# VH-VL binders against b7kms5: the designs that were tried, part 152

Target 1, 80 residues: b7kms5
Amino acid sequence: DTFETVRNTIRIESEVDESLRQLCHEERITKETWLEAAYLYLCEKPEELAQVIQLAQERLSQRKAIADYKRAKTMQERFL
Key: E = the ipSAE of ESMFold2; O = the ipSAE of OpenDDE; V2 = 0.75 times the mean of E and O plus 0.25 times the DockQ between their complexes.

## First folded at step 8 (VH-VL)

Design pr11 (framework fv_maftivimab)
Fold by ESMFold2-Fast, scan of step 8:
Structure pr11 (fold): chain C 80 residues (1-80), chain A 121 residues (1-121), chain B 106 residues (1-106)
Amino acid sequence: as target 1 above (80 residues)
Amino acid sequence: EVQLVESGGGLVQPGGSLRLSCAASGFTFDDYAMNWVRQAPGKGLEWVSEISWDSGSTYYADSVKGRFTISRDNSKNTLYLQMNSLRAEDTAVYYCAKDIFRYDSWTLDYWGQGTMVTVSS
Amino acid sequence: DIQMTQSPSSLSASVGDRVTITCRASQSISDYLNWYQQKPGKAPKLLIYAASSLQSGVPSRFSGSGSGTDFTLTISSLQPEDFATYYCQQSYSTYTFGQGTRLEIK
């Protein structure tokens, strides 16, 4: 094997995962090769990379708000 | 680089009070929740208290409720722990720690060096 | 509060060994579990978050698994710098640590 690989564990939103799985199935590619190709392509496109980073920051902010709400709710339920 | 520096520890008598400080640098302090975690000599880690980034929410371990108060001053990038009615079992190294939200969960990603609080006559 | 129990409390191992440490929560915490390493006289260092995600800069020989109530930290090939105390921590409702596992040189 001429490629040295590393194993990663990632967590993504279920709607995104389902859409990506469907794409990979239709195009006869794997999730890992799609991820590698997408990143490599974006690294050659600074303006597109910046847009992706901005979207990622927005999604992270939304997840933080949801997680914080769930945490507060769980602590309230603990009293019960 | 992220740095957290605790101060204010020392020797105090049972029933006494002490105020700890944690000076933060290297990140936007008011965007993150902050925690105090302690460790008694030769013992394990025990979470003490958490404060949200806006001071709107505070949480305490049952062992310190009613005695300790966590607070922060975002204009000074400083976290505080006011400790009242101190007991021998509060003797520990007190660490301040930064919360981070990542992968739909919370974790303590950076810790200070700790400050020693000894409660003894 | 959610109680966290680690097993074993201590273990002895040799460089190159595969080491496994377990952690059990008193109730389901989904995957809201973190692992920390602490060396004598030092503050804890984050190793793994969300049960199985490796913190940036942490060697790939460390891995985590589990969900619900049962969790595992594995070191695939122990190195000299890995002799330390390891703690699990739930983040589902505030924070609660396990009692720690002391990893000692054999």
Scores: ipSAE 0.006, ipTM 0.671, lowest interface PAE 9.3, mean pLDDT 87

Design pr12 (framework fv_maftivimab)
Fold by ESMFold2-Fast, scan of step 8:
Structure pr12 (fold): chain C 80 residues (1-80), chain A 121 residues (1-121), chain B 106 residues (1-106)
Amino acid sequence: as target 1 above (80 residues)
Amino acid sequence: EVQLVESGGGLVQPGGSLRLSCAASGFTFDDYAMNWVRQAPGKGLEWVSYISWDSGSTYYADSVKGRFTISRDNSKNTLYLQMNSLRAEDTAVYYCAKDIFRYDSWTLDYWGQGTMVTVSS
Amino acid sequence: DIQMTQSPSSLSASVGDRVTITCRASQSISDYLNWYQQKPGKAPKLLIYAASSLQSGVPSRFSGSGSGTDFTLTISSLQPEDFATYYCQQSYSTYTFGQGTRLEIK
C-alpha cells in the first residue's frame, strides 16, 4: 500500500491543542494520525458522528460570537 | 447560486438623498452580516458600512457616519443604504457584499454587480 | 485605524510569468488578510482568505503567504484572464483595503 497525503493548515483553540499534543505524546502518535483515526472511527458510528457534528456547530457558533464581540470592541475604541 | 443585485443608484444634486437596495438570493440571508463597499471612478475600494445578521450591530466609515444609515429586512432578503446629505466625494459605484466567517476570520465572499451613484450639479 | 499599503502600484508582465504582489499592514493583523481580483467594469472576486487559503473555484496558480505585517500574493504562471487589479484587505479590525495593484500586459 502507498499513501498520498495533502498538507492542510488548521486553526484550533490553544487549550485544545495543548491537550491533544499531550495525548499524542503519551500515546506515541501524531496529530495527523489521530485526526485520521478519529474521523474513520466516527464514520462507522453514525450516532456518535451526529453528536460530534452538533458539538462542532455549537463551537463554531461560539467562535463567531467571540469574533463579533472583538470586532465591536475594536470599533468602540476607534469611535471613542 | 448566490446572487446579490443592487438598485437605486442614479444622478443626484449635492445635498440630496438616495436609497440603495440589495436583493439577496441563493443563501439564508438572515444568517449573515452584510456590507456596503464603494469605489470612486478610477480609485480603489472603500468599505462604507456593516450590519449584523440581526441588525443588532451597525458600523460606518468615518466619511459617511451621521449621513448614511444601513438597514435590512430579513423577511424580504433585502439590504438597504439610506444616503443623506450627499457630497461630490460620494460619487462611486456601490457594491453590497456578503460577510462570511472562516478560520476565525471574516471575509467578503460574494459581491453584487454594483450600482452607480453620481453626485453633481 | 489600520492602513494597508500595496507594492507595486502597477506591474507589467507577460503570459507565463511569475508575478508577486506585496501588501503591508501598519500594525500586526496576524493572518486576517484577504486578496481580491477585480476586472474592469466587474465586481471584485475573492481569491484568498486567511492569508493563504484558496477560495473554492480559484485556480491553483494563485497562492498567498505571510503573517503579521507582510503578505504576498503570487501567480505562478500568468494567464491572459489574470490581467486585472488586485486588492489586499485586512479583516482584523473592520475592513481596510490596500490601494490596489494594476497588473498590465507588457
Scores: ipSAE 0.013, ipTM 0.728, lowest interface PAE 7.3, mean pLDDT 88

Design pr13 (framework fv_maftivimab)
Fold by ESMFold2-Fast, scan of step 8:
Structure pr13 (fold): chain C 80 residues (1-80), chain A 121 residues (1-121), chain B 106 residues (1-106)
Amino acid sequence: as target 1 above (80 residues)
Amino acid sequence: EVQLVESGGGLVQPGGSLRLSCAASGFTFDDYAMNWVRQAPGKGLEWVSGISWDSGSTYYADSVKGRFTISRDNSKNTLYLQMNSLRAEDTAVYYCAKDIFRYDSWTLDYWGQGTMVTVSS
Amino acid sequence: DIQMTQSPSSLSASVGDRVTITCRASQSISDYLNWYQQKPGKAPKLLIYAASSLQSGVPSRFSGSGSGTDFTLTISSLQPEDFATYYCQQSYSTYTFGQGTRLEIK
């Protein structure tokens, strides 16, 4: 009665999602609890957290490049 | 005709909270990323926050991280900005703006009229 | 974070003048540069996207050029309705606006 949750919709790469689903199925846990556990674990380990943040920044940069390509195409279709 | 109408602004004391709303019409709301941009009296434009079409990605300016929360309700065609721990420097007209794409591409093609938020002691 | 610097901060001009406003990015942003016009008491309007593409409905006297770090907005023959503040904005990574250029009647 003191446990509160929030609903978030998170989009991740399909290949990563498939791998995570398999892990969760094998270990009998949920994606939500895995995410919570991973974050809590990393908060206790600053050097490992820094490495994860660097990977996240690299993946965000790649995702932005793809989004920019799609944006340019959408702008051409909409305005030109 | 694309329309964005902001509401919820007003006077509030430092440390207080406000929730802004933006009602969208004239386009398929859940196909586009949405943004909040503010402008202090007599000053330039400052981007505040952005949210993707599905709420899967959110972005915040460093000046508001940890205090402001952007959200959207696609069933109501409405964008929100929950503002907590307000400071005098948050005083500005807050604009709702539409991105040209479903993910934040950071190009804003339509803007609302703005709603004034005044934070004063 | 990418910084955007506009020049000049303000300028005075007469109807019929050719007006040039410049914008500089602290790092290369390719052609991911937008220009907005804001009239007193109104919300900004998108004028130009992708450095040089004119938004539908914007008069052809407006043009943009540049790539990388240096960008220019030109108004070939200034009209009375063009007196406004102009902002550049990088769309390469999140949003950074220039400080604005106020275009005033001489």
Scores: ipSAE 0.000, ipTM 0.593, lowest interface PAE 17.0, mean pLDDT 85

Design pr14 (framework fv_maftivimab; at its last look DockQ between E and O 0.60; V2 from the best seeds 0.00; counts 0 for: pae E 5.4 > 2)
Fold by ESMFold2, look of step 9:
Structure pr14 (fold): chain C 80 residues (1-80), chain A 121 residues (1-121), chain B 106 residues (1-106)
Amino acid sequence: as target 1 above (80 residues)
Amino acid sequence: EVQLVESGGGLVQPGGSLRLSCAASGFTFDDYGMNWVRQAPGKGLEWVSTISWDSGSTYYADSVKGRFTISRDNSKNTLYLQMNSLRAEDTAVYYCAKDIFRYDSWTLDYWGQGTMVTVSS
Amino acid sequence: DIQMTQSPSSLSASVGDRVTITCRASQSISDYLNWYQQKPGKAPKLLIYAASSLQSGVPSRFSGSGSGTDFTLTISSLQPEDFATYYCQQSYSTYTFGQGTRLEIK
C-alpha cells in the first residue's frame, strides 16, 4: 500500500489567501490538508458540490475578465 | 496534437492587400483566443494582433491599427488576418499562435510554422 | 507601453556550460513573463510561463526565475539542441517581446 502526493502551484486571491492562511494557522492544519478535506467532504454532497462548482465558475470568469481588462485598458489609454 | 497552419502569404506591392488564414486542429478552437505574431527577416518577434475566443475583443499593435483586421470563423476552426495598405516594413513571416489562460496569465503555447509576406518597394 | 530588454544580445558557449540570459521590463510586470526558444527556420516554442513554470515536454535543465522587473532564464547544462535564439515576452498588458538572445556554439 503506497500513498503518493503531487506538488501543485495555485494562485489564490490575496484577501482569500490571507483568510485561509489565518484559519489554517489557528486550526493547526495546512492549506493542502484543508483543500483535500473540503473536496472529500463535498464528494458525498452532490447539491453542495454543485453550488461550490457554480461559485468556482463565477470566480474563474472574473479572473479572465480582469486579465482581459488589463489588455484592453493599456490599449485604450494610448488613445485618450 | 495541436496544429496551426498558416497560408495566404505572398508578394504584394506597397498599398496592396493580403488575407492570411490559419487552419487549426487538435484542440477545441472556440475555447481559446488566437494571435498573429510576425518576424521580419533577420529580426526579432513582434506581436501583431489578438482576438478572443468569441470575437468579442480584438487588440492590435500600434504599427498595424487601422490597416489590419483580425477575425475568426469558429465553425471552420480558422483564424484570419486582413492586411490592407501594406508597407515595406510589413515584410515578415507571420505566425499564428494559440492563447492559453493559466495561473492568471496569457501565454502563446503553440505556434504555426508561419507564412511569408513580402511587400516590394 | 512596456519595453523588454534582453541581455546579452549574443552569447557563445560550449556543450555542458551553464548559461544565463537576463530580461528586464521597463515597469513591474509581477511574474507575467514567458520565455520562448526559436531555432533557425523554425517557429518559436514556449519554454517557461509565469516567470518560473516549465511548459510540458520542456527538459528540466531549463529554468526561469524573477519577479517585478528582472528575470533570468537558465540552462543548467547546455546540450547541442539548445543552440537557438531565446525571447522573453511580457503578458502583463499586451504581448511585448524582448529583442532576443542568440546562443551560439563556441
Scores: ipSAE 0.139, ipTM 0.756, lowest interface PAE 5.0, mean pLDDT 88
Fold by ESMFold2-Fast, scan of step 10:
Structure pr14 (fold): chain C 80 residues (1-80), chain A 121 residues (1-121), chain B 106 residues (1-106)
Amino acid sequence: as target 1 above (80 residues)
Amino acid sequence: EVQLVESGGGLVQPGGSLRLSCAASGFTFDDYGMNWVRQAPGKGLEWVSTISWDSGSTYYADSVKGRFTISRDNSKNTLYLQMNSLRAEDTAVYYCAKDIFRYDSWTLDYWGQGTMVTVSS
Amino acid sequence: DIQMTQSPSSLSASVGDRVTITCRASQSISDYLNWYQQKPGKAPKLLIYAASSLQSGVPSRFSGSGSGTDFTLTISSLQPEDFATYYCQQSYSTYTFGQGTRLEIK
């Protein structure tokens, strides 16, 4: 009986990270165990999982748009 | 299995034109951005151009802007690079490479084998 | 344009050695740095993304570190198949590659 774990690096919005860190501190849990629990809980609730996936897709689309804007800004700088 | 196969390279005179193709398979082509990266003989890698998944955005290195055009045909899973007004310094192996979005930035996760373009008189 | 400078340009090493390659950005790029391996006559292969994340299928002897302007690629115990040219690449705005580090048999 042992947990086989993997290390992941993730980038999330700083305000979300700050809020989650505060929650974890107050509840005496860790960010990694909260993530595991949240995912496992949602896997048992298909309708709620679908809502979370939709929000994730919207957030990903927004981040792609920001990345594309940043590229456009650097490539479209004027030489005149 | 992801596969990218370039073609269309060859010998061309200065001032001439060439059209490169990259045939993609093993992934949903229209979900990913695509890139061209070149490498002159014995030299390092140089990014050339990027096209978004829907062709809505294209980007070019300053060295090729106005001369090269990147395009794609999602119905054929094919990426293109139209190269005009070719110069000796454009001599290189041209690789196509698949984009992937990770950590709010873009990474080139798979590359083709390359096609050689030689601009010489 | 963000410039990427690699050091050294070439390095000689023996199988089993610990090898370190460095990369410096002309401005802060946070951790938006990728490492690629290229063997002679072959296409580049992604090794590491986001400065320290190992691409799936890449051996654990490869590791990356750094943030801001200074980055390092380390091979903990060099294998025969690791003799290649290594490139860093910033992805902070567009793409810029370092000039490459050629790893040669000592």
Scores: ipSAE 0.247, ipTM 0.803, lowest interface PAE 4.5, mean pLDDT 89
Fold by OpenDDE, look of step 9:
Structure pr14 (fold): chain C 80 residues (1-80), chain A 121 residues (1-121), chain B 106 residues (1-106)
Amino acid sequence: as target 1 above (80 residues)
Amino acid sequence: EVQLVESGGGLVQPGGSLRLSCAASGFTFDDYGMNWVRQAPGKGLEWVSTISWDSGSTYYADSVKGRFTISRDNSKNTLYLQMNSLRAEDTAVYYCAKDIFRYDSWTLDYWGQGTMVTVSS
Amino acid sequence: DIQMTQSPSSLSASVGDRVTITCRASQSISDYLNWYQQKPGKAPKLLIYAASSLQSGVPSRFSGSGSGTDFTLTISSLQPEDFATYYCQQSYSTYTFGQGTRLEIK
C-alpha cells in the first residue's frame, strides 16, 4: 500500500482563508487534512453536502459577477 | 466530451452581413461565458467578442464594435455572431471558444475548429 | 487596452532543446495570463492558465512563470510535436493575445 498526494493550487477568499488558518492552528491540523476530512464527512451526509454545494454555487456566481464587473470597469476606463 | 462546432461562414461582399453560429455540447452551456476569436490568414489570434453566461454582459473589440453583435440561445446551446457592415479586414477564421472560470479569471479551455469568413468584392 | 508583446516572434530549435518564450504586458495583469499552442490548420489549444498552472493533459515539460508584466513559457525538452505557434493571452481585461511565437525546426 502506498500513500500518494496531489499538489493543488487554490485561491480562497481572504477572510475565509484567515479564519480557516486560525481554526487549523488551534486544532493542530492542516488545511489539507481539513479539506479531506470535510469532504469525507460530507460524503456521508447527503443533506449537508447539498447545502454546501448550494453555498459553493452561490459563491462561484458571486466571484463570476465580480470578475465581470472588473471587465466592464476596465473597458470603461479606456474612455477616461 | 466538450464540442464546439462553428457554422455560417462563407464569401460575402464588403458591406454585407453574415451570421455565425456555434453549436455547443458536452457541458452545461448556460454556466459559461462564450467567445468569438478570429484569425486572419497567416496572422495571429484576435479576440472579437465575449458574452457572459447569463447574457447580461457583452464585450467587443474596438475593431468590430457597432458592427458585430454576440448573442446566445441557452435553450439551444448555441452561440451567435451577427456580423454587419463587413470589411475586407474581417476576413478570417472565426472560432468560438468556451470560458472557464478559475483563479478569479477566465481562460478559453475549448475551441471549435472555426469557420472561414471571406469578405471580398 | 492592454497590449501583449511576445519575444521572440520566431525561433528555431532542435528536439531536446530547452526553449523559453517571453510575454510582456503593457500594464500589470497580475497572473491573469494564459498560454496557447496552435498548429497549422488547427484551433488553438490551452496549455497554461493563471501564468503557471498546467492545463489537464498537457505534458509536464511545459511550464509557465511570471506575474505582473513579465511572463515566460518554458519547454524543458522540446519534442517533435511541440513545433507550433504559441500565444500568450491576458485575461485581466477581456482578452488580448500576443502576436505569437512561431517555433520551427532548426
Scores: ipSAE 0.599, ipTM 0.899, lowest interface PAE 0.8, mean pLDDT 95
ESMFold2-Fast, scan of step 8: ipSAE 0.221; ipTM 0.801
ESMFold2 (binder alone), look of step 9: mean pLDDT 92; pTM 0.939
ESMFold2, look of step 11: ipSAE 0.093; ipTM 0.748
ESMFold2 (binder alone), look of step 11: mean pLDDT 92; pTM 0.935
OpenDDE, look of step 11: ipSAE 0.571; ipTM 0.895

Design pr15 (framework fv_maftivimab; also named ua44)
Fold by ESMFold2-Fast, scan of step 10:
Order: C-alpha cells, then structure tokens, then sequence
Structure pr15 (fold): chain C 80 residues (1-80), chain A 121 residues (1-121), chain B 106 residues (1-106)
C-alpha cells in the first residue's frame, strides 16, 4: 500500500516550530505525520475543531496586522 | 464561487473624473484587503492601489498618488476607485483584485473581468 | 520602487516543450514573488505564490523556483491552453509587476 503525497512549505512562528521539533524528536515522529494526525483527529471532534479554527483566526488576524504595519512603514519610506 | 464585477468605466476627457465600482460576492468581503490593478492597451499590469479590510490603511502607486482615492463599503460588499485629474496615460482596463495573506505576505488570488477607462479628447 | 524585469519578452514553443521564463528583481525580495497567467481578453489568474508554492487548482506541470533577485517559472510539458502572457510580481513592498512574457505557438 502506498500514499500519494504533496510537498508543502509553511511559515510558522519560530517558538512554535522549536516546540514542535522537540515534541517530534521526543516521540519519534515527523512534523508531517503529526500534522496529518492532528487534522484527522480534530475532524472527528467538531467542538474541538471549532475551537482550533477560532485560535487560527486570531493568529491570522495578528499576522495581518503586522504585515499591514510593515507595508505602511515601507510606503512612508518610499515617499520620504 | 468568488466573483468580482467591475463597473463605471467609460470615455472621459483629460482632466476629468470617473468613479469605478467592484461588486464582490462568494467570500467574506470584510476579511480581506482589496486592490485595483490596471493594464494599458497592449501593455503589462500595473498595481494602482490597496485598501485594508477595515479601511484603516490605503496605499497608492506613485503615478496616481494625490489623484486617485480607494475606498470600500463593507455593508454593500463594494470596492471603489475615485479617479480625478485623469491623464491620457491613465487609459487602461482596471481590474479589481482580492488579496489573500500567505507566508506573511499578500497575494492577489482572484480578479474581476475588468472595466475599460479611456482618457482622450 | 522595486523594479521587476522579465526575460524573454516573448517566447515561441511547441506543445510538449519544457518552457522556462525568468524574472529579476532590482533588490532582494526573499521569496515574496508571485506568478500570474493572462489569456487574451481575460483577467490574470494566480499560478504560483511565495516563489514556489502552487495555487490550488493549477496543474502540476507549473513550478516556480528562486530566491533573492532571480526567479523562474517552468512549464514541464506545454499544453495548448498554456499559450498566454505570464507576469511575475513582487509582494515584498506593496506590488510591482514585470513587463510580461508572451508565450506563443511555434
């Protein structure tokens, strides 16, 4: 039995990445299999899935605010 | 499912004004930054303006700064571009484009069909 | 202002060919580069974001590579529907597009 896979590149907070790397090392698993397992587990638990989605939305909002701030600074520097 | 429909283009004289609209559907409009991008006949794409999801930030290309104003009405799912002091070099198809935030940067993932603005005498 | 220069301005190719289009930024933009496809009379369509990430629904024959100032878009086996104009765009500091590369049937 074989799986068809796709390669993804993702950008996550460095502190989160370091924590996840340590977890994967200690438990002898990989980031990709942890991500697959976490998603599959949550798909079976609608209430927990909804909470994770809310946290993800909050984190996305924070990143958007940071990106918007960076664009504003760049525009100011360009016109100065 | 995502649709962006531009309107308001037409023929105007140099020095004139025109207001473009973009009607959005199929996504939560107030969650996304929106853009205007133009393309002169036979030429490439030129970014014109960006407005943040909450209208708190607006950005303009140097070529339109001080003449064009981007705005939005989130209650109507509509994006606008007010164009003043129009010049012949503003002649272009104007596209409405939706932003998406990925890899801590912005990408234009959906575009409207465009509306033609012709500035001539 | 970050300037984007594409090469070549036009390219002739045959169905089944491997095609490469290049894009150069006037300063380092890391991997903040997107690729778009535009067919005559139609709006642009996003193909690649973050230099190498394939947009959902885009055929796997499209791929992007590069970092810093030099970037490439590759079509591994050209199909009839791929004849179009391709644009790169930096998203590092607002948006700037390249001048476009017209891919024409040979």
Amino acid sequence: as target 1 above (80 residues)
Amino acid sequence: EVQLVESGGGLVQPGGSLRLSCAASGFTFDDYSMNWVRQAPGKGLEWVSTISWDSGSTYYADSVKGRFTISRDNSKNTLYLQMNSLRAEDTAVYYCAKDIFRYDSWTLDYWGQGTMVTVSS
Amino acid sequence: DIQMTQSPSSLSASVGDRVTITCRASQSISDYLNWYQQKPGKAPKLLIYAASSLQSGVPSRFSGSGSGTDFTLTISSLQPEDFATYYCQQSYSTYTFGQGTRLEIK
Scores: ipSAE 0.063, ipTM 0.749, lowest interface PAE 5.7, mean pLDDT 89
ESMFold2-Fast, scan of step 8: ipSAE 0.019; ipTM 0.744

Design pr16 (framework fv_maftivimab)
Fold by ESMFold2-Fast, scan of step 8:
Structure pr16 (fold): chain C 80 residues (1-80), chain A 121 residues (1-121), chain B 106 residues (1-106)
Amino acid sequence: as target 1 above (80 residues)
Amino acid sequence: EVQLVESGGGLVQPGGSLRLSCAASGFTFDDYAMNWVRQAPGKGLEWVSTITWDSGSTYYADSVKGRFTISRDNSKNTLYLQMNSLRAEDTAVYYCAKDIFRYDSWTLDYWGQGTMVTVSS
Amino acid sequence: DIQMTQSPSSLSASVGDRVTITCRASQSISDYLNWYQQKPGKAPKLLIYAASSLQSGVPSRFSGSGSGTDFTLTISSLQPEDFATYYCQQSYSTYTFGQGTRLEIK
């Protein structure tokens, strides 16, 4: 009857992680319960959910651009 | 379900040419980079080539540079590898593999069954 | 090119054993390291990406760790279906695979 759980490992920006860890410590909650609560709350707020998804897409695009740049730079150095 | 099906492998003489195809289904083909990876009989895996989603960039292993050309037709969901000036050391199973970007990292998340290329006199 | 070296080249183990395979990069690749499983006559299957992230559908007994140049794949309790060849791969520049580790029945 207790929650059935799944273990996930995630990678997030270190500044965000530090801020989130401090928040969790101050409020006496865990990262996993914060993540669950944030998702459940946003699922009930379609306009806010859309804004969060937009930010997530922008952050993903930036990370992909940085990775693509590094790959292209390495290949040019090897083939030039 | 993601599927990648390679074809076009076979027996060729040294100096010959072959064109491999990879038919993709179950995902939005034009959103992903695609790869060819080969494996000589009894040996390990060797990356051969990568093409970006829009064909804007192509990359090749030093061992095939100047001889192989990777290309794609997004309207047909098909990846190609044109292999010219084939050598005995090109004998291998050639795998088509889908690229994905996750956690600031690239990985080959789905692979085809492979097609055998034998270069023999 | 970045060279990837796996250790050991082959390993014999029994069902239920804890198995550890190591991979070393010739230069720092941060955590741009993937692990693949390949069974005879089959295509490789992605197990772990970004050094420690488990691919969906892969059993939790598989885990990865490491960063920089030294990486480890661990199988906590070996199952019969786990006998296969395992490859590490760097994705920092393009792709380079390790030579493979063949896991065999003891």
Scores: ipSAE 0.013, ipTM 0.708, lowest interface PAE 8.1, mean pLDDT 88

Design pr17 (framework fv_maftivimab)
Fold by ESMFold2-Fast, scan of step 8:
Structure pr17 (fold): chain C 80 residues (1-80), chain A 121 residues (1-121), chain B 106 residues (1-106)
Amino acid sequence: as target 1 above (80 residues)
Amino acid sequence: EVQLVESGGGLVQPGGSLRLSCAASGFTFDDYAMNWVRQAPGKGLEWVSTISWDSGRTYYADSVKGRFTISRDNSKNTLYLQMNSLRAEDTAVYYCAKDIFRYDSWTLDYWGQGTMVTVSS
Amino acid sequence: DIQMTQSPSSLSASVGDRVTITCRASQSISDYLNWYQQKPGKAPKLLIYAASSLQSGVPSRFSGSGSGTDFTLTISSLQPEDFATYYCQQSYSTYTFGQGTRLEIK
């Protein structure tokens, strides 16, 4: 091989995945290269990077809340 | 880097009480949920309790509900387990474990060395 | 409660062997399944999370697969340091561990 890579699995919202998949197909790129390019581009733009981080923190908080709700509901159902 | 050190274990009579402590270092304690997991001698692992990063949520295994109370002091980076009405079947090594949220779920990514609790006359 | 059942309860193998351990949930847990390794006298160590994701620092010979109710942990080429007890754990609700699988030297 000419370079070194790592294989990662990520879980993203299915609606986002569908949209990204269509974009990659239309532009003839891969999700891997899109992710690399997006990160590298944002590293050169600190104010835009900060906005992306803010959105990521909001989405993470939402997912935690949903997972907490599921956990609480499961515990509640054991005794009802 | 991450270290969790349990203490407070010992010999206790049935019906007695004991308080376990877990001193955390090497990570921002108040950003993570914390857990207690136990293991009876020669047996498997049993989850005991979970507390959220802000103490806003607590969860307990059915076997300890009403008897054990999990708490934390974020200013001291310390997790606690107050154990009341102890029974012989509570005899186990008690592990402190750090929770991490990944892939829309929680995982126990680091564990302490454990502290032995023996409930016997 | 979600019950977790592991098989086998004990397994003997030789260095270099391919080892497979199975875990079954009493109901569907999607991919909310973790695997831990515990050596005698030591605390458990996280190996795999979300059924198939390898924890940082864990050798690539470990792999996990499955979804729903049936899961497997595979060690592709057993090393001396791999003789230990392995536990699966569901994280779909709270936490429930399997009873453990003891991997012993043949």
Scores: ipSAE 0.013, ipTM 0.736, lowest interface PAE 8.0, mean pLDDT 88

Design pr18 (framework fv_maftivimab)
Fold by ESMFold2-Fast, scan of step 8:
Structure pr18 (fold): chain C 80 residues (1-80), chain A 121 residues (1-121), chain B 106 residues (1-106)
Amino acid sequence: as target 1 above (80 residues)
Amino acid sequence: EVQLVESGGGLVQPGGSLRLSCAASGFTFDDYAMNWVRQAPGKGLEWVSTISWDSGKTYYADSVKGRFTISRDNSKNTLYLQMNSLRAEDTAVYYCAKDIFRYDSWTLDYWGQGTMVTVSS
Amino acid sequence: DIQMTQSPSSLSASVGDRVTITCRASQSISDYLNWYQQKPGKAPKLLIYAASSLQSGVPSRFSGSGSGTDFTLTISSLQPEDFATYYCQQSYSTYTFGQGTRLEIK
């Protein structure tokens, strides 16, 4: 019985991170094991997995739009 | 496997024009911004231009603004750079580079092998 | 526009050495910094993005650190295939590359 692991670094929204850290503290689990459990659970539930993927796509689109806006604004201000 | 293949480089006289092409494969082309980056002989890298996935946004280096036009044809998986009013200082290897959005920022994750543009009489 | 300055412009090292290359931005760019490796006659290859994230397939001996204006690329135990020119690049406002650091065999 052996677990082989990889180290991941991820960037998530502060509010989500704060909420997840509180949940992990209260339930005495880690963010790593929560992520593994959530993914494995959702793989057994195709409809729920599809909803999560849709939310992820919407959140990614919003983050891209914010980054695009910041990039464009910085370019404009370069000429002030 | 991601592949980018540039073409259209060559020898051109000052004041002339060239159109470069970059054929993309191995990824969903219309999901990613694309870039042109150049490198003069013996010199460092210089970013030239970026185009968004939908052609809605384009950005140019000050040195090429008004002379170069970046465009793409998503139906052909091809990126273009129209270069007008070429100058000796535009002599460089021109690389096509794929953009990727990660960690709320853009990064050039894959590059073509480049095509040489020489501006000389 | 944001300027990127690398130090040193060149350095000589031996296989097994720990090598550190630095990069400085003319203004704060948070962690919007990438590192690339370029071997003679070849296209650049992405090594590190977002200052410290290792690109898939890049050996773990490469690492990046820093935030704001000062950044470093470290190779913990230099290998023969690591002799190349290294470039930093800001992605905070379009793209600007450093002038490059040429890593040479002693």
Scores: ipSAE 0.054, ipTM 0.765, lowest interface PAE 6.5, mean pLDDT 89

